# VH-VL binders against q9umr5: the designs that were tried, part 302

Target 1, 268 residues: q9umr5
Amino acid sequence: SYKPVIVVHGLFDSSYSFRHLLEYINETHPGTVVTVLDLFDGRESLRPLWEQVQGFREAVVPIMAKAPQGVHLICYSQGGLVCRALLSVMDDHNVDSFISLSSPQMGQYGDTDYLKWLFPTSMRSNLYRICYSPWGQEFSICNYWHDPHHDDLYLNASSFLALINGERDHPNATVWRKNFLRVGHLVLIGGPDDGVITPWQSSFFGFYDANETVLEMEEQLVYLRDSFGLKTLLARGAIVRCPMAGISHTAWHSNRTLYETCIEPWLS

## First folded at step 12 (VH-VL)

Design pi5 (framework fv_nofazinlimab)
Fold by ESMFold2-Fast, scan of step 12:
Structure pi5 (fold): chain C 268 residues (1-268), chain A 122 residues (1-122), chain B 112 residues (1-112)
Amino acid sequence: as target 1 above (268 residues)
Amino acid sequence: QVQLVQSGAEVKKPGSSVKVSCKASGGSFSDYAISWVRQAPGQGLEYLGYIIPIFGTANYNEKFKGRVTITADKSTSTAYMELSSLRSEDTAVYYCARGSYDSYGYEPFDYWGQGTMVTVSS
Amino acid sequence: DVVMTQSPLSLPVTLGQPASISCRSSQSLVYSDGNTYLYWFQQRPGQSPRRLIYKVSNRDSGVPDRFSGSGSGTDFTLKISRVEAEDVGVYYCMQGTKWPFTFGQGTKLEIK
């Protein structure tokens, strides 16, 4: 039979968003046990990411223990960062496919639908002031806010993303890298019409330099230094890149063509 | 000049709820942390929680979690603090405060409201 | 939670003399960015608190230069070089390094 699937939602989201994804999985892989984790829903998704990691960890441990053949993770948007940390902090995870569905893996620098409604483009240039403080770091979005014009502040103040990406030293970095490398496949999904994740290449470990020119994963110091295992995974053939145009941020989990192309092949 | 103006004094019965407002004028509202702090008569300061209006949600001190709700209305530049299941121990002056930005980054409590006395009497 | 302990809690001072208030934290207040999020507030009778010092030693605009803050790690001090009548009130330290942010008990400064 098929390995169980665990689904982790994103910012301002809940398990209800995945009803179409569950329909697709049931159609193509009937009998798959799918658990959509109903934790940190709606406004609770703004809780600090380390708090969310602890809560999701408690929920996934019994599921993984009951599945000796392994499990798959499908992690949407901000949820992809939660899953990144889960794979690093768990000494005994048995994840085969980690499917990252439009997640800001190198961070976010740009207007989201939420921010754009309140503040035109000037908002993104000023978020660093609150985000890189203890006040801001108690909110998940600030945990992965990555202002390329204030990279020194990001590196020093980020309590989450800079640490899990190995951009700043941490006592557990060696163990986190070892644990992350246990993953079978890292499936990266995203696209230029997302409209929320900025730059969209963040979903593929690309990001802005100081001039807002996007540098792809292979040009990033975290890749070149192999800080948490990306270079090793790529050499092993374990990284899958699946970009798709024409898909908005809230449609990644409800587009049949995307499911068939990018997700279905990795659900053994 | 930035000013924070709070709603007037309230007298409430045990078990009821109170909602205090804090209206900001002058300067921007949405990208600053708006903090709520209380002070019982003759006692020190207690941090209840704070909201960053852009994010639309608040962070609460565990001591008050489940009873306190902090919200913000960006269109009126007004923050609110609601405290439910009131007890006599909740009798206090409730303050709102906003931070500022300078070359050092974010600094809290630059501007304070005048305070709102909430008396819980049984 | 980080516990903030002030000493003394009551401080009678003669006009024109110096005053010193200590604040000790149960944990280091140095954040990962190298900054120390330690603040000092003054509350005059019947008034809202007013920020005097931010990040250990930076004096807020309009605060007289007779006020100074110092310290590092877990031990901090607020000094008033020459106490004036208008300085009467309660002084609070606060840490903003770790949530929940916490205040000291307060030090009541009174003229002898």
Scores: ipSAE 0.780, ipTM 0.901, lowest interface PAE 1.0, mean pLDDT 91

Design pi50 (framework fv_nofazinlimab)
Fold by ESMFold2-Fast, scan of step 12:
Structure pi50 (fold): chain C 268 residues (1-268), chain A 122 residues (1-122), chain B 112 residues (1-112)
Amino acid sequence: as target 1 above (268 residues)
Amino acid sequence: QVQLVQSGAEVKKPGSSVKVSCKASGGTFSDYAISWVRQAPGQGLEYLGYIIPIFGTANYNEKFKGRVTITADKSTSTAYMELSSLRSEDTAVYYCARGAYDSYGYEPFDYWGQGTMVTVSS
Amino acid sequence: DVVMTQSPLSLPVTLGQPASISCRSSQSLVYSDGNTYLYWFQQRPGQSPRRLIYKVSNRDSGVPDRFSGSGSGTDFTLKISRVEAEDVGVYYCMQGTKWPFTFGQGTKLEIK
């Protein structure tokens, strides 16, 4: 039978958003047990990411324990960062495919229409002032805010993303890398018409330099240093890149062509 | 000139709820965070939570989660703190306080409201 | 939670003499950014608290030069070089390094 699938939602989201995804999985892989985690829904998605990681960890442990052949993760938007951390902190995870669905893996730097409701009077250039403080770091969005013009503040104040990416040292970094490398496949999905994830290449571990020029994954220090295993995974043939144009941020989990092309092949 | 003006004193029965307002004048409401702190008679200060209005949500001290709700209305430059399931131990002066983030960065507690006495008695 | 401990809890001082208040934290208040989020507040009888010092040693606008803050890591001090009658009140330290943010129990400064 097919391995169980665990779905982790994104910012201001809930399990309801995945109705079409569940329909697609049921059509192509009938009998698959799909669990969409109803934790940190809506406004609770703004809770600190480490708190969310702990809550999701408690929910996935019994699911993984009941599936000795392994499980798959489908993690949408902010949820992809939660799943990054889950794979690092769990020394006993049995994840085969980690499917990252338009997630800001290198961070977010943009005040798109979707996020404008959160900071209508602030430009992207000003958010660093509150985000890189203990007050700001108690909100998930600040945990992965990555201002390329204040990289020193990001490196020193980020309580989450800089640590899981190995951009700042942490006592557990070696164990986190070992645990992350247990994953079977890292499937990266995203595209230029997303309209929310900025830069969209963040979904593929690309990001802005200080001049806002995008450098792709292979040019990033985290890749070159193999800080959490990206270079090792790529050499192993375990990284899948599936970019698709024409898909807006809220449509990744409800586009049939995307599902058939980028997700379906990885749900053994 | 910045000023925080809070609503008047309240006397409440156990099990009821209270909603205290904090109206900001001067400055731009969206350029700061609002903290709520309480002080029981003759006792020290206790941090309940804070809101960053531009995020539209608040962070709460674990001791009060499930009972406290902090909201902000940008159109009236007013923050609110609602505390439910009131007990006699909730009798205290409740303060709102501002922290500003502007071109120079973020500093908390630069202005305080006058305080609102909430008495919970049967 | 980070526990903030002040000493003394009661501080009788003669007018014009110096006063010193200690604040100790149960863990280091140095944030990953190198800043120390330690604050001092004054509360005069019947009034709201007023911030005197932010980030260990920075004096707020309008706060007299006689107030100074110092310290590092887990050990902090608020000094008043020459106590005046208007200084009567309760002084609180606070940490803003780790949520939930916590206050010391307060030090009551009285004129003897």
Scores: ipSAE 0.762, ipTM 0.891, lowest interface PAE 1.1, mean pLDDT 90

Design pi51 (framework fv_nofazinlimab)
Fold by ESMFold2-Fast, scan of step 12:
Structure pi51 (fold): chain C 268 residues (1-268), chain A 122 residues (1-122), chain B 112 residues (1-112)
Amino acid sequence: as target 1 above (268 residues)
Amino acid sequence: QVQLVQSGAEVKKPGSSVKVSCKASGGTFSDYAISWVRQAPGQGLEYLGYIIPIFGTANYNEKFKGRVTITADKSTSTAYMELSSLRSEDTAVYYCARGNYDSYGYEPFDYWGQGTMVTVSS
Amino acid sequence: DVVMTQSPLSLPVTLGQPASISCRSSQSLVYSDGNTYLYWFQQRPGQSPRRLIYKVSNRDSGVPDRFSGSGSGTDFTLKISRVEAEDVGVYYCMQGTKWPFTFGQGTKLEIK
């Protein structure tokens, strides 16, 4: 039988977004138990990411306990960051495939077409002022806001992403790395036509330097230092990169070709 | 020339709700944290919560969670604080405040509203 | 929650004399960025509070130089070098390092 699948949604999202994904899984892997977690829905997705991690942790523990052969995680957008932290804080997770659907793994910077109606273009250059404060860090989007022109502020003030990426030291870093490395496969999915995740290469651990030139994963200090295990996973053959053009941010979980190419092979 | 102007005093019955407004003029509204603080007569200050209008949601002090709702209308540069299930202990002056951005980043409570007296009595 | 304790709670002073208010936090107020989010406010009778000091020792524009803040970690002090009549009011410390942000009980400064 197939391993259970746990789905974690993104910012301003809910379980409703995954109806097509569930149909695809049922067609290709009939009998799979799929649990779409309906925690932190809608505006509650703006709660601090560590609070969300704790809530999702409580929900996944009984699911993992009932599946001694392992489980798969499919984590969309901001949900991919929640899943990154889950894999690090859980000493006993049994995740085989962690499938990250267009998640800003190195952070977010920029007013994209889909963000412009939330944030005017003049706002992106000033978000660092509020985000890198205790006031801003109580909101999830500030937990992964990564302004490349104020990288020192990001490194020092980010209460979440800088810590789980090992960009700033943490007492639990060694344990978090050991736990994360238990994952069977890290499947990274994203693409240039996403329109929300900026830069889109953040979904593959690439990110802007101070001149807004994208540096890929292998050029990042986090990879070179193997801070949470990316270099080890890549050497083990456990990282899968699946970029696809022509897919907008809200379509990653509802595109059949994407599913067949990037997700289906990893749902043993 | 940033100014915060709050709505007028209110007298409410126990069990009812009150909604206090805070209209900002001068400066930018959307990217600042708008804080709500209250002060019972002769007592100290309590932090209820705050909103960053561009995010569209607020962060609440657990003591008031479930009774307090903070919202913002970006089109009118107005923040609101609604407190439900009012008790006599909720009698207080309610203040809105926002910070400023300077060379040190975000600093809270640079600008305060004049306060709104809410009296809960039958 | 971080508890903020002020001392004294009542501070009668003679005009022209110095005054000192202590604020102690139950936890260190140093944030991960190295900054200490400790603030001092003045509330004159019938008025809204006014911020005097931000981040321990930085005096706000328009605040007289007789006011100064100092301290580190968990122990902080607000000093008034020469008390004037307009200084009458209640003084509050506040921490902004950890949510929920909390105020001290207040220190009432009165001329005796």
Scores: ipSAE 0.786, ipTM 0.901, lowest interface PAE 1.0, mean pLDDT 91

Design pi52 (framework fv_nofazinlimab)
Fold by ESMFold2-Fast, scan of step 12:
Structure pi52 (fold): chain C 268 residues (1-268), chain A 122 residues (1-122), chain B 112 residues (1-112)
Amino acid sequence: as target 1 above (268 residues)
Amino acid sequence: QVQLVQSGAEVKKPGSSVKVSCKASGGTFSDYAISWVRQAPGQGLEYLGYIIPIFGTANYNEKFKGRVTITADKSTSTAYMELSSLRSEDTAVYYCARGHYDSYGYEPFDYWGQGTMVTVSS
Amino acid sequence: DVVMTQSPLSLPVTLGQPASISCRSSQSLVYSDGNTYLYWFQQRPGQSPRRLIYKVSNRDSGVPDRFSGSGSGTDFTLKISRVEAEDVGVYYCMQGTKWPFTFGQGTKLEIK
């Protein structure tokens, strides 16, 4: 009787990362059908996000068709952006709760641990050079790289995030907004100790201005213009914010307290 | 100053694989992206794929997907292109070429390797 | 895939005279950022290609000023104002706007 749950992983990740999450769901909602999508694993997670959206769409269609009362999405890290686009491009989705686990919804601007490990760097300040080019846009991380010091380049060159956020015009924007607004609940989860998502408030649609001061969702032009429906969802009472301190990026899907506080209440 | 040096010519049998190296000297390897392009005898240029070493993975032309693997080793400043299931049609000179980040953005193909002749014959 | 068409494919030219090579794309090469990712390469006999022009009209360091690139949208031209013996070779245009990136067939420049 519980709605099925579809799980979408993040960058350099796979279905194996969610074993604890599945245990928690089974304990609190026994009988829930949970499908962890095993697509674009490991290095394949660097494929362009529009390619990933197409692949994940093909996988979720039959699951949604079998569940006329609706499904829930749990989308981790980069996977939250894939799910954002799925909800916009699918004119027949039946998603009740979209649970975004520490996803860079307004983009990423910071040296992640894996970039620091591979190359010592000022990559944060220089990544715009390759990312805002056709070469860079063939990699997922560049699809949501959002350099606040080169916002004009981000707006013009981003082939993914700027479009799904309605920050640059697109012919399908009106349809994408209509489709996204069919979601029952948008559950946003994140926290200051994540250590990867930069700024961490990106998980709540906050982001840096040109001085690297974080402006929260309600101060974003995307929200004020209601470009894809955030203001409408908030007015409906459909946006849930669940910040939690003390959780590192790789622990969001394996912390019991986080699950009980932020996820469990939304798995009808 | 910047130089790309490729491994030597190879003769391979159909069905085998070949791995060509491209060693970068001068400049900083982490600032590069490396493209692989081939040229069959008397023919034009064809793009196989490219790697941005900082991301640790490559992008491949669909025509070669499943047969081509491009890798990079930061410690030796060397990029590699491996092509498997070789056919006579894969006989070509294989080039590596550098793209570089500068203050104006990213520009591809500013330096090329000398080329590696791969001959596939039965 | 974006198709790049060069003309002429064979260009015999007299030393000291101008030469012009056309490159046309099957769709606009203007990227969403307003830049046009069109490149010109020279390949002398037995040598690796070298980049002459990047983003339509920008000449690489060390490339003689007698080489110039121009064009917009789908129609591009490489001009050599006064052909020299060292210019013999094959010239390729390339688009970098849409993956997979593609080259023209090449234009062989020969001295008459």
Scores: ipSAE 0.773, ipTM 0.897, lowest interface PAE 1.1, mean pLDDT 90

Design pi53 (framework fv_nofazinlimab)
Fold by ESMFold2-Fast, scan of step 12:
Structure pi53 (fold): chain C 268 residues (1-268), chain A 122 residues (1-122), chain B 112 residues (1-112)
Amino acid sequence: as target 1 above (268 residues)
Amino acid sequence: QVQLVQSGAEVKKPGSSVKVSCKASGGTFSDYAISWVRQAPGQGLEYLGYIIPIFGTANYNEKFKGRVTITADKSTSTAYMELSSLRSEDTAVYYCARGYYDSYGYEPFDYWGQGTMVTVSS
Amino acid sequence: DVVMTQSPLSLPVTLGQPASISCRSSQSLVYSDGNTYLYWFQQRPGQSPRRLIYKVSNRDSGVPDRFSGSGSGTDFTLKISRVEAEDVGVYYCMQGTKWPFTFGQGTKLEIK
C-alpha cells in the first residue's frame, strides 16, 4: 500500500550504492516497490544533464503510470538536479515526496575529491574557462558549475542549471514552474561535513555571492522572484529542511539515523 | 613553444584495433583539452571526440561511440585515441589538436599534431 | 547534426586577385552567450590544418591581414584580399556551437 519509490543516483555512481537505503525502506515500509534506475552509471554520469533527463524520463513514465496514487523520488547528489528537471518537463508527473539527498541545487563551486585523486591540483578557480563553452557544456559537471566570480558567464553559458532555476529566460519557464508545483513535498537534506558539495548550503538553495559569503534560499533572486515555485512551495508548507552534521558525501544513502530522521517520515 | 607530436604510421587488418598517441610539450598539460579529428584520403575533416584531462573522461561523436576510446596520461603529457573493430573505411590520417583555456575563455584547435596515417587493409 | 555547406568547392584564382569562400549552416550558430562559434582553417598540401579565424572574424596570431572573416547567424564568408602563392590549399569552415561539431566539405584554392 506504500507508494513506489524511484531512486536516481549521482556522479560516478550506480544502483549498488543504495543497498543500505533499500534495506532501511524494507524494514520500515515493508512491501514498498523500490526501483533504483540503472542509467548513466559510472563514467556515463558525465553525460550532459539534459540527455540524462531524457533517459530517466523514459524510465519513470511506466512506473508513474502504474501508480495512480503517486510515487516518491529519492535523488542523490547530481541526481537531485536530474529530478528537478524531470518534475519540470513532465506535464503529468504524480510525485508526492521529492527527497533531494545532498544535491547541489544552486550549483557547485569547489574541488570534488574525485578530481583531486586524478589530478592533484585545485581546479576550482579555473573550471569556468572550459565549463562556460559549448565544449564544457557536454559534461554534466559543467552543467551545474556555478562560479560566483564569473556569474555573468554562468548565466549566459549554462545550458542546464541557469535555465532550470529560471536564472536565464526559457520559452518553457511558465510550464516548467506549473509542473514543478505539482510536487507534494520538497525534502532538502544536506550538511556541513559532506566534503564534496560546495557550498554545502547549495543543497538548501543557498549559495555564494561574489565575496564567497553564503546567502540562504530566502535571499536568492530565484526564491524572491518565485522563478520555479520555491516561494509558493514554502508558503504552502511543502518544503522540509533536514540538515545533519557528521555525514560525508558518500554516506547519505547508508546512514540509519539520517534515514530515520529525514527520509522515513516522507515515504507514505 | 607548443608542440603536439603523434606516433608513426600504422597498417592494420580489418577487425583489429589501433592506438595513436599525441604527446604535448610546452605549457601545462592540465591547461589543454585534446580533440581528435580524422581525414580520409582526398576527403574532408571529421570530428571523433575530445578529452578534458581534468575530468578524466572524453566526449565522443555518436558515429564512433562504442569503437573509440580517448584517454590521457598526465605524467607523460600524452593523449591517446584507440579505435577498435577497424574497417577499410577507417583508413585516414588521424590528427590530435589542442584547445587552450585561460582567463580570456576557451578556443579549440590552436595547435595541431602532424597527423598519423592509419591504413586498414587485408 | 548541423550541416555546414561551403561554396565554391573549387576556386581557381589569379595571383594578386581577391578570393571569397562562402559557408552556410543549417541552423543559427549563435550560442546562448551571444558568441558565434564559427572557425576557418587552412590546410596546405601535405600539412596539418591550421586555424586562421576564430569566432567569425578574429584573426589568429601570425595570420596575414589579407585574410578576413565575416558573417552572422547562418551565413559566413572568408575573404583573401590579394591571393599569394602560399595560399594554395584547402579551406574548411567549422561550427562549434552544437555537438557534434561539424566541418564544411572544404574549398580547394588553386592558382590559375
Scores: ipSAE 0.764, ipTM 0.893, lowest interface PAE 1.2, mean pLDDT 90

Design pi54 (framework fv_nofazinlimab)
Fold by ESMFold2-Fast, scan of step 12:
Parts: structure tokens; C-alpha cells; sequence
Structure pi54 (fold): chain C 268 residues (1-268), chain A 122 residues (1-122), chain B 112 residues (1-112)
């Protein structure tokens, strides 16, 4: 039998977005119990990420308890950050494959076409002012806004991403790292034509330096210091990278070729 | 410079709703937190909630969730606070307030509206 | 929620004399960025509040230098070195470190 699959959606998302993904899973792994978590939908996806983590945690506990052989997580966009934190705060998770579907794992810095509906392109350089304040940190977008020109502000003010990435110290960091390292596989998916996640390499733990040059995961301090276990996971052979061109942000969960190439092999 | 102008005084019956406006002039509107604070006669200040217009959604103090709605119209640079299911204890002056930006960050409450008296009586 | 406690609640002061208002928080107001989001406001009778001090000790433009803020962690003080007639009003401290942001009860400063 196949391990259950738990799906966590992204910004302004709903469970309806995953109907094609569920069809693909049913075709290739019939009998799989798939639960798409119907929490923090629509505008509620703007709630602080730690609030979302608490809510999703309460929903996943009974699912994991019923599956002694383990579960798989498929976490889309912003949902990938929720799942990062879930794996760190749960001292008893039994996640085998954590499939991160185009999630800004090192943060977001850019005014893509999707985000322009929320703010104009001119806001990219100015958003740091409100985001790196207690007012801004009550909104999920600011929890992972990572301005490379104000990295000190990001490191000191981010209430979420800087902490789960181990970029700023936290009393629970050692326990969070130990918990995260229990994951069987970290499957990273993303691509250059996403059009929302900026830089797109953030989905693979790459990010801008102060000159907006992208540095890949192995050049990041969080990797080099092994702050939450990336270096250990890579050495263990547990990190899978699956980049794919030609896929827009809203199409990752409805592209059959993407599913067959990047997701299907990690469902057992 | 920045100025916040609020709508005029209202007298409402219990069970009704009130919608107070706060129009901003000067400076930018979208990227600031616009806060709503109230003060009952002879009492202290109480934080209702705030909106950052570019995100299109607001944060509410739990005490008022379900009764308070804060919105913003970027085209008119106007923020609104609507309070429903009014009770006599909602009688208060309602203030809007906004911060300012400098090169290093956001500083709240630089600018305040003149206040709107809402009286709830039957 | 963070509870803000002011003392005294009533402060009668003779013109030209100093005045001091205390504000205590139920937990530390130091944010992760090292800043302390503690604010002082003045409200004159019939007027909107006016921010005097931001982040513990920074005086706003146009605020006379007789006003000063100090403190750390959970204990904060607003001092007026020489009270003037226009200083009559209610003074509020506020914390902006943790949502929901909360105000002290207010201190009414009155002359004589």
C-alpha cells in the first residue's frame, strides 16, 4: 500500500487548485489517501506564517498518527515554507518525502506579474521599510520578504524565514534541526519560467547577493554552517533537485510531465 | 505634508453599524500601516486593528473580530473602519493614524486624524 | 497580550517643576532587531494624541527638549524637566513589539 499524501497550498490558493494533481496520483498510485488541507484559504493565506504552521500542525497530527509507515508532503509555493517549519517544530513527524513545489525557500525579492496585483513594481525596493517592522511581520508575505540590499534588516526583523533557515539564532534551533533531519527525502522543484518566485532559484535554496547575483545553495551560509541540516541531507543523498523550464507558477500542480518526472518517483 | 481627514460625527442605534472614513492627502498611501484606535469618553486608548493597503487585508484585535472590518481604497487614498452590532459601550471617538518611512524603516503614528465621535444610544 | 502599567495615574505638578511618568510592561519589549518598540503620546484636552517619543528615547521633530524618554526591557520613564502650562493633558505609553499592540492606562498631568 502507498503512504498517505498531505497537500499544503500557497498564497491565495484553495483545495480546488489540486484536482489535477489528485487525478495523477490516483492514476499512478491507486488507493493512495490524499488529504488537501483546507485551511488559510484565499485572503487568510496572508495570516502570519507561524499562525498557519500551528493550524496545519493540528490538522496533520492525526493523519501522521494513522500512518506508522510514514507520509509524504506536497507543499506548493508559500506552503513549502509552512512545511519547512512543520518538519522543524514536530518532534514526532514521520515524513518520508517532502516535495517542495516552487517555494521561495530562501525568500522572495521581486515584483513578478502575479505580485504586481498586490503592489506595483516600484515597491520592490521600498517594501523592506514596512515588512521589517512588527506591523509588517503580521503578514505572511513579509515573513519571507528577503531584500538582498537590506540583508541586516531581514536577518534581524524576519520573525519566520530567518529563524527557520537558522540565519538568526533561536533557543529551539538545535531541536528544530534534529527534527528536520528526520525527513527521508527533500525534493526541490522549480524553474525559470515560474514568473512569481523571484529569484526562481530560491526554490532550490539559491538567492541574490547584494549585487543581485544569484548564489546557489552550496555557497549560502545556511548550507555551509549546516544551520538546519541541508549539508547533512545532501551528504546523505536525501536532496533531489528537479528544475523544469516552461512551467508558470499556477501550472506546477497541473502539468502531467512535471508530475511524472519530479513527483511520481517519490511517492511510495 | 501628510494630513488625515476623518468623516463627521455619527449617532447610531444599538444593533446598527457605522462606517468611518479616513482620507489621506500628501505622501504615498499604499505602503503604510493605517491604524484604527478608539477612546471611550474619559477612558484610555484601545487598538482596533490596522491595514496595509498594498496587501488588501487587515489585522484585527481579537476583542473586535467579527464586528470590525477595515478596508482601503487606493484610488481615493481612503481607509475605512466599519463596526457592526453596535452597543452603548462602543460610544467613543475613533481615530485613524499613519506612520512615516525613512531610509532605515517604518515609524508608526506620526500622523493622526482629528477623530470621529460615534454615539450609540436609543 | 502585553499589559502596560503606568504610574502615577494622576500627576499634579507645579509650573516649572519636573515631572516623571513610569511605564512597566508585563514582558520585555526588545524586538529581534534589537529595537525596543516603546512609544510615548501626549493628548491635550479635546485633541488627537500626538507622538512625543519613539523607540524609548528618540524625540520627535518639534517636541521640546524638556521631554525625554529612557528605560530598557520592561521599565520605561518619560520625564519633563520643566513643566509648562501647555503640557497639561494625558500621557500614554504604548508597546509595538507584539500584536495586539497595547496602551497604558494613561497619566493625567495637571497644574497645581
Amino acid sequence: as target 1 above (268 residues)
Amino acid sequence: QVQLVQSGAEVKKPGSSVKVSCKASGGTFSDYAISWVRQAPGQGLEYLGYIIPIFGTANYNEKFKGRVTITADKSTSTAYMELSSLRSEDTAVYYCARGSHDSYGYEPFDYWGQGTMVTVSS
Amino acid sequence: DVVMTQSPLSLPVTLGQPASISCRSSQSLVYSDGNTYLYWFQQRPGQSPRRLIYKVSNRDSGVPDRFSGSGSGTDFTLKISRVEAEDVGVYYCMQGTKWPFTFGQGTKLEIK
Scores: ipSAE 0.776, ipTM 0.896, lowest interface PAE 1.1, mean pLDDT 90

